# Ledger of designs, part 81: VHH binders against q9y6x5

Target 1, 379 residues: q9y6x5
Amino acid sequence: LPPKLLLVSFDGFRADYLKNYEFPHLQNFIKEGVLVEHVKNVFITKTFPNHYSIVTGLYEESHGIVANSMYDAVTKKHFSDSNDKDPFWWNEAVPIWVTNQLQENRSSAAAMWPGTDVPIHDTISSYFMNYNSSVSFEERLNNITMWLNNSNPPVTFATLYWEEPDASGHKYGPEDKENMSRVLKKIDDLIGDLVQRLKMLGLWENLNVIITSDHGMTQCSQDRLINLDSCIDHSYYTLIDLSPVAAILPKINRTEVYNKLKNCSPHMNVYLKEDIPNRFYYQHNDRIQPIILVADEGWTIVLNESSQKLGDHGYDNSLPSMHPFLAAHGPAFHKGYKHSTINIVDIYPMMCHILGLKPHPNNGTFGHTKCLLVDQWCI

## First folded at step 3 (VHH)

Design j38 (framework vhh_8dlx_2)
Fold by OpenDDE, second read of step 4:
Structure j38 (fold): chain B 379 residues (1-379), chain A 120 residues (1-120)
Amino acid sequence: as target 1 above (379 residues)
Amino acid sequence: EVQLVESGGGVVQPGRSLRLSCAASGFTFSSYGMSWVRQAPGKGLEWIGSINHGGSTFYNPSLKSLVTISRDDSTNTLYLQMNSLRAEDTAIYYCARDYWGESRTLFDYWGKGTLVTVSS
């Protein structure tokens, strides 16, 4: 039988939560598998871009999902969480579930993972749920496990997505120990439910499971705001994305807009598109706007009418607060092994290896994950 | 537990109309497409039509003029309106929850069915 892999994402699970809070179920999962303590995600550190990087192995400039909100000046199309169904946005890459599904005697399943309810390259997951945040984890889990167990052709790759602890991180801030303890306990309980369900169905020993996240969370404050209206009139530009990385589409001369913004705040870097630092791999895509603003960690870019969050993400991907973790269990993985760090794009070639898939060209390095795998040499 | 329960079946004369209902529970009804399928005596399953989560309807071309599918998400109910019934419409009618296949709609949960008999 072909190998099977379940990829699970808990949105906004910051890596150091594992050090600061108790996770009995997750720790048991890790004890019987592997842990990567820090995963360096892609810039910008947002949900749609990073989830697509996980399943493509590509930087954002390459797979084309460069933000949660995008605008294409040629087609005049908009992308957002409420408008993400147009294949136009996703077709610049081939996600792993499509690759998997095109193989003989294989199918893919998905519960709410970004892009899985969209036909990409005229291919949609054989089994999927339309995104609905109101659907419980239990219902998502039940569908995924049913498909893993009863499908023909068999489901060999599945994704499961959950919105916490991201939503709560935004609401309470990651430094709220009281509220975040409660939230993270619930997450651990869900992991317990997942493991229990797999054991009950007899899948636990043969299924490879990856539990990861797309980004962390940093503490924000009303004392750390950057108001763009103080620097430039809103009639001079269109805001495509706001905070902590603002995407600016000038309505007047780009240089004039840049000059008005470049000294707006000492806690914000302003880049012309061609001057974006190379380390971000965030330049070579038409969907990246002519000017981007990057707030310092913990600072929020606002307009006069903007609401304030107590936690946010999207900042520099070198910041530890932006980093998620990766844990894994199954026949492909060692037991009781901990690894320091990998890049988030490294997950794709690893998953392809596990599933016996030929990877598309990608930015990941298979060598970075060899020590996690039982069939590889680790020196 | 996912449950689908059909109702409204019975004996009806040719030319009459009938409305079937399917009560759904155990899942977020509004997030799923739903379908009607029937099985006539001695025949295989026949797809009647579907309604997606957004309310768009799709019908078997052979039955399109005779059936209308609708849904009420507030009551978790699926409906099948059938008009101008014929003897050949005699069958067990099933409601089913949809999931996407490669080239066609498939079903992961089924009701127990309701019998419709068209007879003079």
Scores: ipSAE 0.000, ipTM 0.292, lowest interface PAE 11.5, mean pLDDT 93
Fold by ESMFold2-Fast, scan of step 3:
Structure j38 (fold): chain B 379 residues (1-379), chain A 120 residues (1-120)
Amino acid sequence: as target 1 above (379 residues)
Amino acid sequence: EVQLVESGGGVVQPGRSLRLSCAASGFTFSSYGMSWVRQAPGKGLEWIGSINHGGSTFYNPSLKSLVTISRDDSTNTLYLQMNSLRAEDTAIYYCARDYWGESRTLFDYWGKGTLVTVSS
């Protein structure tokens, strides 16, 4: 019988929410499974980049989804984060569902994980839902569990994506304890529903389940704005991405644009592409623009306006506020084990090991996750 | 301050077409993606579609054949063209500014909405 894995993402689930709020259902899941307290995500700490890093094990410069808004200088194409289905953007890497279908004569199923409704290297998830934010968690769960039980070839890899707590994190900010408490309680109830459904269908004992997220959330404020229009006139550049990482495509001399920006705000770092810190692994891709602006944590880059965002992400990936967690349960995982930190790119080779797949070359290190697994020696 | 003002709503007969407008001010309209969202009586918010700063459009698959979104950056105006209106299209229609670089229908500013009633 081949191993089965369900990968679940709750978008924007900051790791330290686990310490500040009550999660009875998630706590019961962890008690008989494993918890990684912090997952160090990739830069930039945005939804599409990090979701693709989870399933490819690659840094953004290597897999090509370098932001939620992108411009490719070679082909002159623009990418939107609103359901763009052009395979061009996704073809620089091979996600795990493609590998699962091609190596093992197995099926994959997807409820709205980024990229799963796009044919990548001429391969699309065997079963998938086109992205639609209005579809309930229950409907996504019902489809995934139906496909896990009723498919030939068997579904061995399944994904489930949910937009919360990210949407509420942006609206209320992570420090709004009353609103976030309500939102996070609802998510914990959804985790309870997930476990109950899997038990009812006889899937729970033989299914590996990973619950994780792509990034965290930090508090923003109307008192922490960087007005880009006060630094440089709009006629000098094309804006590819804005906040908290601005991607600048100069229309005039690059050095003149850089000089207008470099000392504009004490709360923003300005980099020529070749000067982007090596630790970000955010340099070697044509979709990374000639000038990148990186706001300090909690600062918002704006165009001569106020911002209603009370929470945001995209900031430096060394910041604990940007880190998600990972919890897992199933026959591949130890019971009651806690681990401090892994890199988000480490999830891919771990999942390949669980599924018996040969991983494509990747930036993850299997050794970082081996202590989570029952079939591995851990010092 | 950022302002989004919807117009063009009202009572319309089933099977007819209607064009909604959204007038934007207080920001560089041409730099942002924009969306239309509706809420029918007693139901949740339903995303209709989005248009990015480059003019590329993305639609709710359930509505794609019935609606067209466009923009005029010279007048800072967003449009929603609706065809073959049905009673189930009765809703308050909202213009929204997309979160820059945020995946999957996240919005930072909303208009107050315009009511469309499809009735004989």
Scores: ipSAE 0.293, ipTM 0.675, lowest interface PAE 4.9, mean pLDDT 91

Design j39 (framework vhh_8dlx_2)
Fold by ESMFold2-Fast, scan of step 3:
Structure j39 (fold): chain B 379 residues (1-379), chain A 120 residues (1-120)
Amino acid sequence: as target 1 above (379 residues)
Amino acid sequence: EVQLVESGGGVVQPGRSLRLSCAASGFTFSSYGMHWVRQAPGKGLEWIGNINHGGSTFYNPSLKSLVTISRDDSTNTLYLQMNSLRAEDTAIYYCARDYWGESRTLMDVWGKGTLVTVSS
């Protein structure tokens, strides 16, 4: 039987939540599998960019999903909503489900992973659900397990996406222990349900399961606001993305806009595109705007208003608060192994190896994940 | 103060049309996308659709033929036009502001809602 992989994402699951809260079901999963304590995500530390980096192994400047809100200077197209299904935005890379379907004539299945309800290079996931936040975890799981258990050609790669704890992280902030404890317990129960369902259906023993996330969460406050309207008038620029990374498209001379912004707040770094730090790998794409503003951790950029955000992400990817974790279980993985850190782009070549696929050129390093795998020697 | 206020709800007969309004204040309305969401009695939240700051609309596929979302940036007002109302459209209708820079957690500010009852 061909190897099978289920990739599960809990959006906004900050790595240190594992140290500060109890996860009995996740701990049982890890005990018989592997844990990577920190995954260094790509910049900017946002949902769509990092989910696409997981499945392509590419930095955002290379795969083209450079933010959750984007403008392409060459084509003049705008991307500003998760329901925008224009393939144009996704076509700068080949995600693993497309490779899976085209190389070995296998099927892929998807419960709402970003990009899976879009035809990319004229190929859409064999089985998929259109994005709808109202659909329960149980319904997503029921569809995924049905597709994994009976498909022709066989489903060998499946994805499952869940919006929590990101939604609650934004609403309550990660420092609200009472509310976050409740939310994280519910997520742990969903992990228990996932494992139980796979066991009940006879899938557990032969299925590789990865549980990960795209980013973490940091505490915000109404005491930490940067009012962009105090820096520059709206008539001078078009705002493509706001916070905590603002994407500025000048309507006048770029240098003039830059000069109005560069000293406006001690809690915001202002970059001309060519001056964006090389370590971000966030420069070589037409969707990256001429001026980028990067707020310091916990600071929110606003337009002459208060912010209702108590938590946010998108900040510098060197910040531990922005890092998710990765846990995995299955025939490809060691049992009881803990690893400190990998890069989020390393997940893609590891998944290709597990599935026997030839990876497209990517920014990941297979050597970084070798110690997780039973068929590899790591020294 | 950032605020959203829905209006236009009430009792309406099956088969008729109704337009709901949402008045926005305390922020630059033209710079934000806006959503409509409803909650039927005893049910969870159901996303109806949204309109981005450029006027492009996206709808729940199950509701697309029955609703139209529009905006008037000159009056800071969001609209939901509903046609061919059925008993199952009975719900509290909320407008909500788009969570800029978020893809899957879509709303950061909510109105208090307006009740629509479809009954003879």
Scores: ipSAE 0.425, ipTM 0.734, lowest interface PAE 3.1, mean pLDDT 92
Fold by OpenDDE, second read of step 4:
Structure j39 (fold): chain B 379 residues (1-379), chain A 120 residues (1-120)
Amino acid sequence: as target 1 above (379 residues)
Amino acid sequence: EVQLVESGGGVVQPGRSLRLSCAASGFTFSSYGMHWVRQAPGKGLEWIGNINHGGSTFYNPSLKSLVTISRDDSTNTLYLQMNSLRAEDTAIYYCARDYWGESRTLMDVWGKGTLVTVSS
């Protein structure tokens, strides 16, 4: 039988939640599999970009999903979570489910993973759910497991997405122990449900399962706000994306806009596009705007109104608070092995290896994940 | 106090047009994107569309041909133009303020809604 892989994302699951909260089901999952304690994600540390990086192995400048909100100056198109279904935005890369599905006697399935309900390179997942936040985890899980178990051609790659603990992290802040304990317990219970469902269907021993996330969460405060209106008039620019990385499209001379913003706050770095630090790999794409503003950790960029967020993400990807984790179980993985860190783009070549797929050119390093795999040397 | 107030709802015959308004107060309206959402009797919430602070509009594909969203920042008002109304368009219509979300669009402020009934 061809190898099978289920990729699960719990949005906004910060790595150190594993140290600060109890996860009986997830810990059992880890005990019988592997754990990467910290995953360095891509800049900016947002949902759509990082989820696409996981399944392409590419930095954001390469796969073209550079933010949750984008603007293309040539076509005048906009991208947002409410307008994400134009293949124009996704076609700069080939996600793994397309690669998988183009193989003989294979199909892909998806439950609300970003980009899975869009025909990318004229290919859409054989089985997918249109995104709907009202759909329960149970329903998503039931569909995914049904497709994994009963499809022809067989589903060999599947994705499952869940919006927590991100939403709650934004609402309560990651430092709210009382509320976050409740939220994280629910997530652990969902993991329990996942494992139980797989066991009941006889999939557990043969299915490779990766549980990961796209980013972490940092604590925000009303005392840490950067108001752009104090520095520049709205008539001088168009805001494409806001916080904590603002994308600025000048309506006047770029230099003038830059000069008005460069000293706006000591807690915000202002970059011309050509001056964006190389370590971000966030420069070589036309969808990146001429000026970006990067707030310090825990600071929020606002216009005239204060932010209601107590937690946020999107900050520098070197910050530990932005890092998710990765756990995995299945015949491809060791048992009881823990690894310190990998890059999020490293997941793609690993998944391709597991599935026997030839990877597209990518930024991942297969060598970083060899120690997780039973068929590889760990030196 | 941050507030949204919908108006313009009522009973209309099929095939007619209707324009809803949403009056915003208590915040800098021009700085926010705005959404229209509706809830039909016995059904869940349905997203209609939104307009960002820059004036760009996005629509539910199922409704795109029937609706137009606009805004007037000088009067802090959001509009929903609906054409060729059908019985299935009967719902409570809500305007909501966009909360710069992360993974998905969040709406943090809601109006009380205005009822639109399409009936012969």
Scores: ipSAE 0.030, ipTM 0.445, lowest interface PAE 3.8, mean pLDDT 93

Design j4 (framework vhh_surovatamig_d1)
Fold by ESMFold2-Fast, scan of step 3:
Structure j4 (fold): chain B 379 residues (1-379), chain A 121 residues (1-121)
Amino acid sequence: as target 1 above (379 residues)
Amino acid sequence: EVQLVESGGGLVQPGGSLRLSCAASGFTFSSYGMSWVRQAPGKGLEWVATISHSGGSTDYVDSVKGRFTISRDNAKKSLYLQMNSLRAEDTAVYYCARDYWGESRTLFDYRGQGTLVTVSS
């Protein structure tokens, strides 16, 4: 039987939610599997960049999805969340489903994972759903399990994406215990549904399942706003991305724009592209703009207005509030093993190993995840 | 103060057409992606269509592709939804929504009061 893997993402699932709320179904999953308490994601800590890093093992400067809103200086193309289907934006890397289909004569299946409804290097996931947020978790799960059981060539890699708890994290903020408790209980129930469905269909014992997320969430406030309009007039620049990381394309001399911005707020760091900290691995791509503004945790950059966001992400990836977790269960994984931290780029080479695929060159280190795996000598 | 004001809803027969409009104020309209979302009686919010800040990219829920067209006029600070070949299933309150910058299509930081569209004979 070829090895099979289902990769599940609950968007915006902050790692410390596991310690502050009860998850009976997730805890049962972990008891018979593995838990990585913190996953250090890539900068910028946003949905599209980190979802693509999970499936490519690359930093954003290498895979090319450098934000949820982008401008490519060479081709003069604009990217927004709504035009994620242009292959141009996704073609700087090879995601694992493409490798799975090309190396092994195997199929891939996808329910809404970013990039899976796009032909990348002329290859689209064998089975996929066009992105539609109104499609229920149950319908996504029904399609994925049908494809895992009834496909030829066999589906060996499947992905499932869910928008919560990110949507509620933005709306209520992660410190709203009443609302977040309700949302997180619902997610735990969905995990219970997932496990039960896999058991009912005879998939559970032979399927490797990874449950993870792309980033965390931090509390925002109307008291923590940076008004960019108080710093610089709109006539001097084109705004490519706003908050909490602003991407600035100067219309005048770059140094003049930088000088107008650099001391405007004590709660925002202003970087010329070449001065972006090396630890971010966020510099070597034409889609990274000449000036980047990075707000301090919990601060929101605005354009002469209030913000209704009570939670946000995108901040410095060293912040624990930005970190998701990873839990896994299946024949490849130990039972009852707990690990402290891995890098989000380490997930890709681990998944390639489980599936028997040769990974493309990547920024992950297999050694960081080997102790999770039963077939590895952990030293 | 951010304001989104919808108009153009009404009663229409199956197969008919309506054009919804949204007037935006209190923010830099040309910097934000915009969406139309709807809520049918007894159901949750459903995303319908999105348009990028420049108007260069659009996306639609499968059930309305080929029937609905989202557009914007940045000079007039207005968002539109042209709805053709309307079906009873399209009956809903339609909301103009401002997207979170670079976030999922379900993540809106502002929404208008809505305009009712009723498709019935």
Scores: ipSAE 0.043, ipTM 0.532, lowest interface PAE 6.6, mean pLDDT 90

